# Ledger of designs, part 27: VHH binders against q9lnl0

Target 1, 290 residues: q9lnl0
Amino acid sequence: QLRHGFYEGTCPPAESIVGRVVFNHWDRNRTVTAALLRMQFHDCVVKGCDASLLIDPTTERPSEKSVGRNAGVRGFEIIDEAKKELELVCPKTVSCADIVTIATRDSIALAGGPKFKVRTGRRDGLRSNPSDVKLLGPTVSVATSIKAFKSIGFNVSTMVALIGGGHTVGVAHCSLFQDRIKDPKMDSKLRAKLKKSCRGPNDPSVFMDQNTPFRVDNEIYRQMIQQRAILRIDDNLIRDGSTRSIVSDFAYNNKLFKESFAEAMQKMGEIGVLTGDSGEIRTNCRAFNN
Short names: E, the ipSAE of ESMFold2; O, the ipSAE of OpenDDE; V2, 0.75 times the mean of E and O plus 0.25 times the DockQ between their complexes.

## First folded at step 13 (VHH; framework vhh_podentamig1)

Design n2 (at its last fold request DockQ between E and O 0.09; V2 from the best seeds 0.00; counts 0 for: pae O 8.5 > 2, placed apart)
Fold by OpenDDE, fold request of step 14:
Structure n2 (fold): chain B 290 residues (1-290), chain A 117 residues (1-117)
Amino acid sequence: as target 1 above (290 residues)
Amino acid sequence: EVQLVESGGGLVQPGRSLTLSCAASGFTFSTYSYGWYRQAPGKQRELVAAIYGGDTRYADSVKGRFTISRDNAKNSIYLQMNSLRPEDTALYYCAKELHDWGSEDYWGQGTQVTVSS
């Protein structure tokens, strides 16, 4: 029952309110795009786009936030602010799941990424369980990545689009790419730079895209080709025969990347959604209604 | 400096128990997920157990025998190994899971576990 303009009859200002809130945060902090992308991904690939990730854990019940892999997810305050405003204008009308979807879309566009439409009408889930979190295991092989993405309905091209799209605005802890710093095939200048950056305490972070870290563009793929991939998985994408051509195509054709990324985002945002009478409309995105 | 230091390994007879420890330092411990890996001579490294927040997962070969746990106050994770078998002989590593795309870090030298009669 997802459709374009779902709120035209019930909450006409819904998308504009979310857009405004997102803009205000993005204008102050350009990393908002990366935050929201990660949020939506970590929500959608775990039992669907139902905003289950947003539930705070309690002493009685852990939530998806209790999983270490979700510990670094950011942007909840943006969703909260949007929800607060929406509840004033349209009480119990706009789901948290839709807010995440709209917010992520708009943040991508603000960062120079593709503009795409999203169907709305999502409802919020009634379950948030750490045991449901089934993300990629500790492997950087392309084969394992492909298998993981296929399990949630994504082909190889979509995988490459989502990985690069996320990484082109994302950050990585120094501990995550120590193997790359030791790799003689890595660009020597970049390697030296990263070594300096990583001298700090508490596992510093760096931008995976060293050229345009605040833009959703195909720059990350060009850097892969240039031996400037920071993460091993990104380097593997350009080296592996099953993904090399895709990386190359994206690297030399930003339009193609943007189109592919838009399609991938649309597809991802509709994984396992609740509609109709399923789930609920939360009044607080961090808690179930009861 | 980021470190994971394994300890507790040794030589034991089949059927005995060992507890491995991993001490973490140089980063915010609670931010990450953790796991134990092992590598036998001539074999690939394999995941033995993982802990994601409070959720635990085990390889089929060790289910019911091994238990992974964590102590945030001590910045440590543990692997209780019961009913040890000769096939459990390996170098055991502690690892962080740092990324949703799949990445692991082994910051220590590992601890050797040898099960032999």
Scores: ipSAE 0.014, ipTM 0.277, lowest interface PAE 8.5, mean pLDDT 91
Fold by ESMFold2, look of step 13:
Structure n2 (fold): chain B 290 residues (1-290), chain A 117 residues (1-117)
Amino acid sequence: as target 1 above (290 residues)
Amino acid sequence: EVQLVESGGGLVQPGRSLTLSCAASGFTFSTYSYGWYRQAPGKQRELVAAIYGGDTRYADSVKGRFTISRDNAKNSIYLQMNSLRPEDTALYYCAKELHDWGSEDYWGQGTQVTVSS
């Protein structure tokens, strides 16, 4: 079973080691929080939080990394660095799945988001198949998004916290929001700015939170209310009757958002976990043990 | 209705270059992920390169030699294949990735690339 402080007896410095590694990377590059949020989400919603996303493909064996939807996932070196230090101090003890969970929690706090406890005791998965990867696109309807989140055990409120909270930091490529640039209801000043930003070659990107792109806060929901959401799915959250009031509640109450986001992240980090004798403790997060 | 049409394959000598093209029609192009895959005789289909927005991913065997790109105005994806080797010989497929929860995925018919010394 997952519990708070799982490593207190077997690897007392586990969480502090991960925290230091994450801080050192975050201090040099504030985009670490966006990278780790995306990593944990893409890992957890694809057959559970078992670090299956971390497995590198080989010539004879593809992995979840072989899928284009995962082409933009980054930050694996942060997990590797933490794992390397943990293997020196506590060999074969701290799972890669727990490192991802702890690292993401710590990166959120560094970016001004909520501080929250996570339970630990996850073990690492023994499969990473491209066919398992199913992720939502940026223009999906609210109804489709609700169905997708329900299929992994989340209600509408948790969905809104995760979608907006996951987009309060990070970027989107211009190809993913061309419909927004053409939408006359989008804030006219932002639309004009985006038209200019998106004229460059190689599909440029913009921050999804135009005001506080490096802070985990409720500003993305304020942007939604002001018709400044970048992605169609985000704009749909304020337009759809099933989600509108939740967006409004988060936009006008940052404390409520932060509490809801923390709870949602705790729930997401426990999807389909392996515990006890299931799975393994990888010595290299990029490869299954032999 | 939905179409992905590859072109640009052929017979080339080792060390030479080819450009593969994939024209997409029958669906909204810009919001999906796309990949080039290849299948050599007796082998499983493998990812060569993938693109989602501006993010790209390459198989280790082709890094530094192949480049995937997209042109949203032409609804097209390209694979520039430089420094070709006999091991690159395969049927090359363009795909709209099967991994989008809220949309249908599609494969092209393939274009043959043969690298013969």
Scores: ipSAE 0.438, ipTM 0.736, lowest interface PAE 2.9, mean pLDDT 90
ESMFold2 (binder alone), look of step 13: mean pLDDT 80; pTM 0.799
OpenDDE, look of step 13: ipSAE 0.000; ipTM 0.239
ESMFold2, fold request of step 14: ipSAE 0.358, 0.306, 0.247; ipTM 0.693, 0.672, 0.646
ESMFold2 (binder alone), fold request of step 14: mean pLDDT 80, 80, 80; pTM 0.805, 0.801, 0.801
OpenDDE, fold request of step 14: ipSAE 0.000, 0.006; ipTM 0.245, 0.262

Design n3 (at its last look DockQ between E and O 0.02; V2 from the best seeds 0.00; counts 0 for: pae O 12.9 > 2, unsure alone 59.9 < 65, grease 26.6 > 24.2, placed apart)
Fold by OpenDDE, look of step 13:
Parts: C-alpha cells; sequence; structure tokens
Structure n3 (fold): chain B 290 residues (1-290), chain A 117 residues (1-117)
C-alpha cells in the first residue's frame, strides 16, 4: 500500500531528485505546472495513476498518447530526466507513476499553490490502450461532469476544485472555446480580445486564467463569476445550481480553495494505483519492461 | 510562422548601457510570456530576465541593472541593460515561453553583446 516516505529505506533521495528536476524546468518555464497537472490528470482518470499515459505509441502498438485529447499533454521530458537520474542512484526502484505524482505536487507548490504531502509506493501499469481513454471535453455539462467524477469516487466539491484548479494555470486552444466566443453572456471585452487572439493561424492558445496564469490560486473562480470563463465547462460551473455556491466559496476564499485543491490532488493521485507486486517499475517511463 | 528577431547588441565599454529589442511575429503576442537568455562562449545558456504576465524575474547577476519590458502594441520585448560588465558579454537570445511546455522554445538568432574596455 501507499505510505508517506515509501522510499526512505530504498531510495532516500527519490523525492529530492524529482523536486530538483522539476524546479530546474519550472525556473526556466512556469508553464511546467500546467503541463504536469494535465499529465497527472490525464493519467489518473484513465484506469488509475499507473503512468500508462507515458507509454509512447508505435504504428504497431498504439497507446493512450495516440488519443486526440492527449495530444497536447506535455512534460514527458521532465519525467524522463527525473527517471534517468533516479535510475543512476536507485535502479529499478522509483516508479514512473510516483515520479509524476511527486513532480506534479512540487510544481503546484512552486506556482504558489498549496503544499501537501503525497503517499508513494505506486507501481507502473502494464497496459496503455487508446480505447481506455475517456476524457471530458471542454463543453461538457456540469451534470455529465458530476457523473463522471462520481464514477471514480469524487464528490462535487472535489470536482470543482480539480476543474478550476487545473484551469487556473495553462492554456486552451481557440478551437476548444469557439462556442464561448459566440456567447453573448461572455464578458464583451474578453470576447473581443479572444476573437482577435484567435485570428492567428495554427489554432492559437490563450490562458484560461487571464489574470494569474502561472499561479495556482482561486483567480479562475473569480473570473467565472465575472463571466470571463474561457471554457464552457468553467462557465457552466458558475451557472449551474449544483456548483454555483462552491465556485463562489472558492472565489472569495483562496485558503479554502487551496485546502480543497490539496485534498483533491492527493485523492486524485491515488486513483486506481498499483502497489505491492502489481505492475512493474519501469526503467524507461516511455516503454514497458517487456 | 513564429518569428523572433533580436537587435540592439554591440560593443560597449564597461559601465555603459545598452537596450536590446526583440520583435515578435506569427502569433498573438500579448498572451505569452517572454524571456531573455544569454550564452557566453563555453558556457551554458542562462536565463537573464523573464516577464510572466506582469511579473518579472531576473538572474541574481543582473538584478538592479537589467530591466525587461514589453510593448504589446509593437509586439516587442526589451532588455534595458545598465552598468554593463565584461561578464555580461554573451550572445543574447529572445525567447517565447510556450504555453504548451514540452515543445521546443522559440528563439531568435541572437544579438551579440560585448563589454570590453
Amino acid sequence: as target 1 above (290 residues)
Amino acid sequence: EVQLVESGGGLVQPGRSLTLSCAASGFYFSTYAYGWYRQAPGKQRELVAAIYGGDTRYADSVKGRFTISRDNAKNSIYLQMNSLRPEDTALYYCAKELHDWGSEDYWGQGTQVTVSS
């Protein structure tokens, strides 16, 4: 089972190595936080936190990376670098799943988000199948979202924390919110700005959080209240009666948000984990050991 | 196509000032973060200054001397370098901080700054 300090006896420097690698990347590029958050989410919500998302596809052997919704996931090089260093000092000891979890945690803290501990002892999965990937789209209803999150054991508050928290950093491609640009209820100034931004070629991206895009804070919820949500799902959160009060609470209480987000992240990171003799410890996060 | 074009480099004496410019094109300028990097011969490229939204960051070696700024109307980033030192000699690069981290950063061709007596 998972425990705090899992590697104290087998690889004492495990978490510090990951943290250092993450910091080095973050220090040069603050979008690392968004990348790792998305990576962990896209991994964990699909058949558990088993690093199945990290497997490279081939023509003969597609993987979860082959799915369109995963096409934009980044940060693999961070995981690879951490894994490489870990394999030098602690061969076949630290799983890719744990690296993702630790890396994401540390990146959140660097971005001003809550600090929280994670239990470790995850093992890597032996399956990465595109057919397993069922991710919610940006235009999903709150009801559908609630149902999806409940299916993996998450309540509404946790859902709101994860969705908003995940969107308080990072970007959305213009193609994902064309319905919002056409929405008369959207803030008119923002709408105009987005129209201009989206005129560019190659499906430009914009920050979902227009004010503090590099910080993990409650600003995204404030913007929801202000009719400045970028994605439809974010706008739906403030409009739907089942989530409105939660959004409001987070918007006006950053402490509450951070606490909730920390809890949600810890919970998410433990979805369907493999432990003990299950799965494997990959030596290369992009490939099964065979 | 994303383009970053640096200018303003040159040879200056210690203590002098220099302003670097970076003209950006091929993307919506205001939605990105930017940074100035420099690489001296035989050394690794290092971050000099960055602007994230409205926040700025500086390497310790240039704090108080360098100022990064942007002009959205001109799609340009600037690096005001004051009190230049010989150790500031390097090829200076403008970089776009990509939203999608994991993709290779976009860099200009660089502009040479040489500080010498």
Scores: ipSAE 0.000, ipTM 0.261, lowest interface PAE 12.9, mean pLDDT 91
Fold by ESMFold2, look of step 13:
Structure n3 (fold): chain B 290 residues (1-290), chain A 117 residues (1-117)
Amino acid sequence: as target 1 above (290 residues)
Amino acid sequence: EVQLVESGGGLVQPGRSLTLSCAASGFYFSTYAYGWYRQAPGKQRELVAAIYGGDTRYADSVKGRFTISRDNAKNSIYLQMNSLRPEDTALYYCAKELHDWGSEDYWGQGTQVTVSS
């Protein structure tokens, strides 16, 4: 029961309200796009796009936030602000899951990425368990990554679009790529730069896209070809026979990348959704309704 | 195979400090997310503190009192526990969150922390 314009009759300003809130945050802090991309991915691959990631733990009950691999997810306040405004205009109408979907789409466009439509009508999930959290780390093999993405319905091309597209913005902490700066096959000028950047205390971070870190574009794939990928998984995409021609295609055809990324994001936003009478419409995205 | 070895548990008086250590074996130590969890009798296991790269997260009940840290040269994760309270009494586990989402997290055997007079 997802459709385009789901809220046209029940909350006509829904998408414009979300868009304004996202713009205001993005205008002050361009890292919002990276935050929302990560939030949506971590939500959707864990039991579907039902906003289960947004639930705060309590002293009595843990949540998906209660695992280490979600320690770096941020931007929840953006979703809260959109929800607060939507509840004033259209009480109990717009789901938190739809807010995440719309917000991420809008942040991609603000960062120069593709502009695409999303279907809406998602409802919010009724569980958030740390044991459900299953995510890939930065050093997994391409074969392992292919199996994981296949298990949620994505082919290899979609996987390459999501991994690179998700890393064309954002940062990685130095601890996550120490194997890269020891790798003699990495571009030697970048290796030297990274060794210097990583000397500081408190696990410094660097941009994953060394050339256009605030834009959603195909530059990350050009960096991969030049042996300048920051994370091991990104470098593996250009080295592995099952993915290298797709990396090359995206690197040399920005239109193909943007179309593929838009399609991949649309598909990701529809994993395991709740619609109709399933789930709920939370009034506070951080907590289940009473 | 990767092993996690916790140490540093014991009996301490309220208000005192204790440092837990978790030695991790294996390649790529610094690329994993690690957490300290605790379980008191009859209660669910709860996250105390987690570290992934430079990002940390703490349970509300321990914020300001506990600090998680990592030493990449020693392949070790630490939990500095200050201002201990009787409510902190539990079996404390170190966990390594695996990279493959088809795999279960790896857990140590646990170290007991008992806070009493």
Scores: ipSAE 0.565, ipTM 0.814, lowest interface PAE 2.2, mean pLDDT 91
ESMFold2 (binder alone), look of step 13: mean pLDDT 78; pTM 0.790

Design n4 (at its last look DockQ between E and O 0.02; V2 from the best seeds 0.00; counts 0 for: pae E 10.0 > 2, placed apart)
Fold by OpenDDE, look of step 13:
Structure n4 (fold): chain B 290 residues (1-290), chain A 117 residues (1-117)
Amino acid sequence: as target 1 above (290 residues)
Amino acid sequence: EVQLVESGGGLVQPGRSLTLSCAASGFTFSTYAYGWYRQAPGKQRELVAAIYGGDTLYADSVKGRFTISRDNAKNSIYLQMNSLRPEDTALYYCAKELKDWGSEDYWGQGTQVTVSS
């Protein structure tokens, strides 16, 4: 069962080790927060938070990493480093799933986001199948999003917190928002800027949050209100009557956003977790033990 | 093999300008993001400027004074530094793909910038 302080008796330094590793990477590279957020999301929403996303594919055995939507996920080296250190001090004790959860939490706090506790005791899954990967695209409707999030136990407010919160850091490839660049309702100055930025070859990237792309804050919602959302889904959140008020509340109340985001992250991190004798504790996060 | 080579550093008086260059090789240049970092003696390495495609980000301490740019044809990143201050004194590093994790393979050797009267 998940609990606070799960490792107090088996690996007391578990969370501190992960935190230190995350800090070292974050201190050199502020994009770590966006990377880990995306990693956790892409793992958890696909058959639960079981670190299945971390499994490397082979020519004979594809994995969730083989799916195009996961091609841009980063942060694996951070997890590997944490795992390596943990295996030295506490062999076969701390799951990769817990490492991802702790790492993501810590990176959020470092980026000015809310501090929150996570329950630990997750185990690693024994399956990583590309066919399981069903992720929402950037142009998805709010109704479709609501349905998808409800299927995993999230309400509308939690959805808005996760979508916006996840987009307040990181970048999007130009290919993901061509419809926005053509949208006359988008802020004209931003539209012009994006057109210029996207002229380059090899699908350039831009910040989803144009003002504070390295900070976990409510700025993304403010920009939604300002017609400056990059992705269509973000623009849809402010336009749709079912989510508009939530977006507005977050936009004008950063405290509320942070509280909501913390709760949402905690909930997300507990989706479909394996505990007890289920799954395994991987010694290498990129491979099953057997 | 990823290679980043910084140049353009030197000793200048306060108020002067410098342009740093970073020449990249060993990978598809236009696909990645880039950034300039600096590390002063006794201080941690910090982000100075970043560029994703054409989108740019600056540290508050350098906003309005520094400009990051890229030239895909030359596989190069630049940092135009105007109105230099003594506190800008540091070893400046070029980094490939900011979403990478500060590996030595993604950093140059650095170029020293010293601002002193």
Scores: ipSAE 0.015, ipTM 0.331, lowest interface PAE 8.0, mean pLDDT 91
Fold by ESMFold2, look of step 13:
Structure n4 (fold): chain B 290 residues (1-290), chain A 117 residues (1-117)
Amino acid sequence: as target 1 above (290 residues)
Amino acid sequence: EVQLVESGGGLVQPGRSLTLSCAASGFTFSTYAYGWYRQAPGKQRELVAAIYGGDTLYADSVKGRFTISRDNAKNSIYLQMNSLRPEDTALYYCAKELKDWGSEDYWGQGTQVTVSS
């Protein structure tokens, strides 16, 4: 029941409203793309794209936000702003899951990434349970990553597109890459720079793409080839024989990367969706209805 | 090994303040959410305050009086408790990650807060 233009009869301005809200935030803060990419990935990989990640915990009920792996997810206020406008124009019509999907697509395009269509018609989940959160850490092996992505229907090429594409924008905190700082195979100049950057208080962060941190492009794969990947999981992609050639293909062909990333994002946005009469249309993305 | 150590409890008069501390060790402090829970005699343990994803959450009974904070440099979480009332009397626990039934949660030993004239 996902289709292109799902809201054209029930809320014609739906996609344009989301696009304007995303643009206004992105125009003031280029890190919006990284925030929304991470939000969608963390939502979709955990029991499907049903906006379960958006649910705030209460004193009586924890949520996916209660899990440390989600502690760095941000940008929920962008979804709230879009939802508020949509509820004024089309009450109880546009799901939070669709807002996340549309917002992420639009933010990718704003950051110079591919432009692509998404199908809509998602409904919002009725469950947000910390125990459902199964996210890969930054030090996992390629083999472990391949198994995890296969379990949600993605082949190796799609995996490489999503891992690198998801990391071409955004930051990593120093606590997440201490193993890289200790790795003598890392580019020595970058390693020294990171040691200095990580001396500060409050777990400092660095851009994962040291060259084009605000653009969705293939530069992260070029950094991997140059042994400048920040996270262990990213460095593993160039070191492992099962993924090395795919990393190289993306590093030397930006068009191929962008096409592969667009297809991967389209497919990720459709994992485990609720449609039809399943789920609900939340009026507040942070809370279940009643 | 993961360790959470609460301190700062005690006997205080109504209307006064206390600051509870929770020192964390054995894990990467900055990547987790934290909560303060309390359990009064004969009552169920309840979440009092939490800090997660850059946000905070407070129980209605303490909102406006208690403040949770964290200091990544000291690997510590704090609960500033102002305008204390007798009903705040409880054993206060610090927890890593906010799960009512404690799956993968780590608890401290607790610190007693008693508010009495």
Scores: ipSAE 0.005, ipTM 0.430, lowest interface PAE 10.0, mean pLDDT 87
ESMFold2 (binder alone), look of step 13: mean pLDDT 80; pTM 0.796

Design n5 (at its last look DockQ between E and O 0.02; V2 from the best seeds 0.00; counts 0 for: pae O 8.1 > 2, placed apart)
Fold by OpenDDE, look of step 13:
Structure n5 (fold): chain B 290 residues (1-290), chain A 117 residues (1-117)
Amino acid sequence: as target 1 above (290 residues)
Amino acid sequence: EVQLVESGGGLVQPGRSLTLSCAASGFTFSTYAYGWYRQAPGKQRELVASIYGGDTRYADSVKGRFTISRDNAKNSIYLQMNSLRPEDTALYYCAKELHDWGSEDYWGQGTQVTVSS
């Protein structure tokens, strides 16, 4: 069972160690927040928060990393470093799943996002299968998105918080929003800028949040209202009647967004978790113990 | 092997300009985001400018004075620094921002910029 302070009796420095590692990386590279957010999301929405995404593929055994949509996920070195330090202090005690959860939380706070607590006690999964990976694309409709999020226990408001919150930091490859560049409803100045940015031959990336790309804030929603959303899904959120008011509320109330985002992140981090005797505690986050 | 090599630093008087260069090798250059960082004595390393494709961002302290750019043909990132100030004095680093997460293996040796009258 998940609980606050799960490691107080077994590994008291667990969260501090993770936090320190995350800070060191973040201090040098502000994109760490986006990386960890994406990592946790791509892990949790696929058969639960069990760190299955962290398993390295082999020629004989593909993993969730083998899927194209996961190719852009980064931050594994941060998790590895944390795990390495933890194994020295508390061997086979702290799961990779918990490390991801704690790391993501801390990185959000560092980026000016909300501070929130997480319950810990997650265990690592024993399966990492590419066929399990069902992720939404950047052009997905709001209706389809709502259905997908509901299937994992999220309401519309939580969905909007997670999508926007995740996109207020990080980048998108040009290939993901070619439909937007061709959309006459998109802000003309931004459209022109994006065309220039995307002229490179190897699928360049741009900030999804054009104003505060390193801050976890409500700016992405303001930009949605301004016809400056990069991804189609983000544009759809402001256009669709079922999500428009939520987007508006977040856009004009950063406090509300942060509160909602914190709640959403806590909820997301607990999707399909393994506890007790389920799963395992990996000694290497990139590989099963056997 | 990923390599980043900074150059162009030096000693200049306030108000002068410098152009820093970063030569990258060992990876597909155009697919990454890049940034310039600087670290002054006794201070933490800070982001100065970043570039994703052609999308650029700047620290408030350098906005309007510094320009980050890239040349995919030369696998290089540049930082044009105009109207330099004493507070710009620091060791400047080039880094991959998109896929590198603070690993020392992806950082160059840095180039020293000193602004002094």
Scores: ipSAE 0.013, ipTM 0.276, lowest interface PAE 8.1, mean pLDDT 91
Fold by ESMFold2, look of step 13:
Structure n5 (fold): chain B 290 residues (1-290), chain A 117 residues (1-117)
Amino acid sequence: as target 1 above (290 residues)
Amino acid sequence: EVQLVESGGGLVQPGRSLTLSCAASGFTFSTYAYGWYRQAPGKQRELVASIYGGDTRYADSVKGRFTISRDNAKNSIYLQMNSLRPEDTALYYCAKELHDWGSEDYWGQGTQVTVSS
């Protein structure tokens, strides 16, 4: 079973080791928070938070990394560094799934987001198949999003917290929001700026939060109400009657957003977890144990 | 109707180069992820390279030799294959990745690449 302080008896320094590794990477590269948020989300919504995303493919066995939607997931080296240190001090004790969960929580706090506890005790999955990967695209309707999030146990409020909160940091490539650049309802100054920014070669990217791109805060929701959302899926949240009031609540109450985002992240980190005797404790996060 | 048409395969000597093309039609090209896959006789399909927006990922066996790219104006995905080896011999497929929740991948017909002396 998941519990707070799962490792306090078996690996007392577990959370501090992960925290130090995350801090060292974050201090050098503030985009670490965006990387870990995306990693945890893509891992958890695909058959549960079991670190299945971390498994490297081989010639004879593809993995979740083999699908294109995961091509942009990064930060695996941060998990590897934490795991390497943990295996030296507490062999075969701290799961890769728990490292991802703890690392993401710590990166959120470093970026000015909420500080919250997570339960630990996750074990690592024994399966990583491309056919299991099902992720929403940038132009889906709110109704489609609600159905998808409901299928993994989330209500509409949690969905809005995760979609917007997950986009308060990070970037989107120009190819993913060309429909926004052509949308006359989009803020005209931003639309003109994006048109210029997107002229470059190699599919340039822009920050999804145009004002505070390295901080986890409610800003992006304020951007949404100002018609400045970058992705269609985000713009849909302010336009749809089932989500508009939630977007407005977050935009005008940063404390409410941070509390809601913390709760949403706690819930996401517990999707379909393996505990007890299920799964394994990988010694290398990139590969199943022998 | 979604269509993916591969071209550019052929017989080539080791150490040489080929460029594979994948022409896409019947859908909004720019918002999808794409991949090049290959299948050698008697083996399972394997991912060679994938692209989503500007993000790319490569199989270890091809890193540094192969480059995936896209041209949104031509609705096309490319695979530049340099320093070809006999083990690169396979039927190469272009695939459109999942877009919407529950969508299935779509595959092209495949183009044969044979690397031999």
Scores: ipSAE 0.308, ipTM 0.680, lowest interface PAE 4.0, mean pLDDT 89
ESMFold2 (binder alone), look of step 13: mean pLDDT 80; pTM 0.801

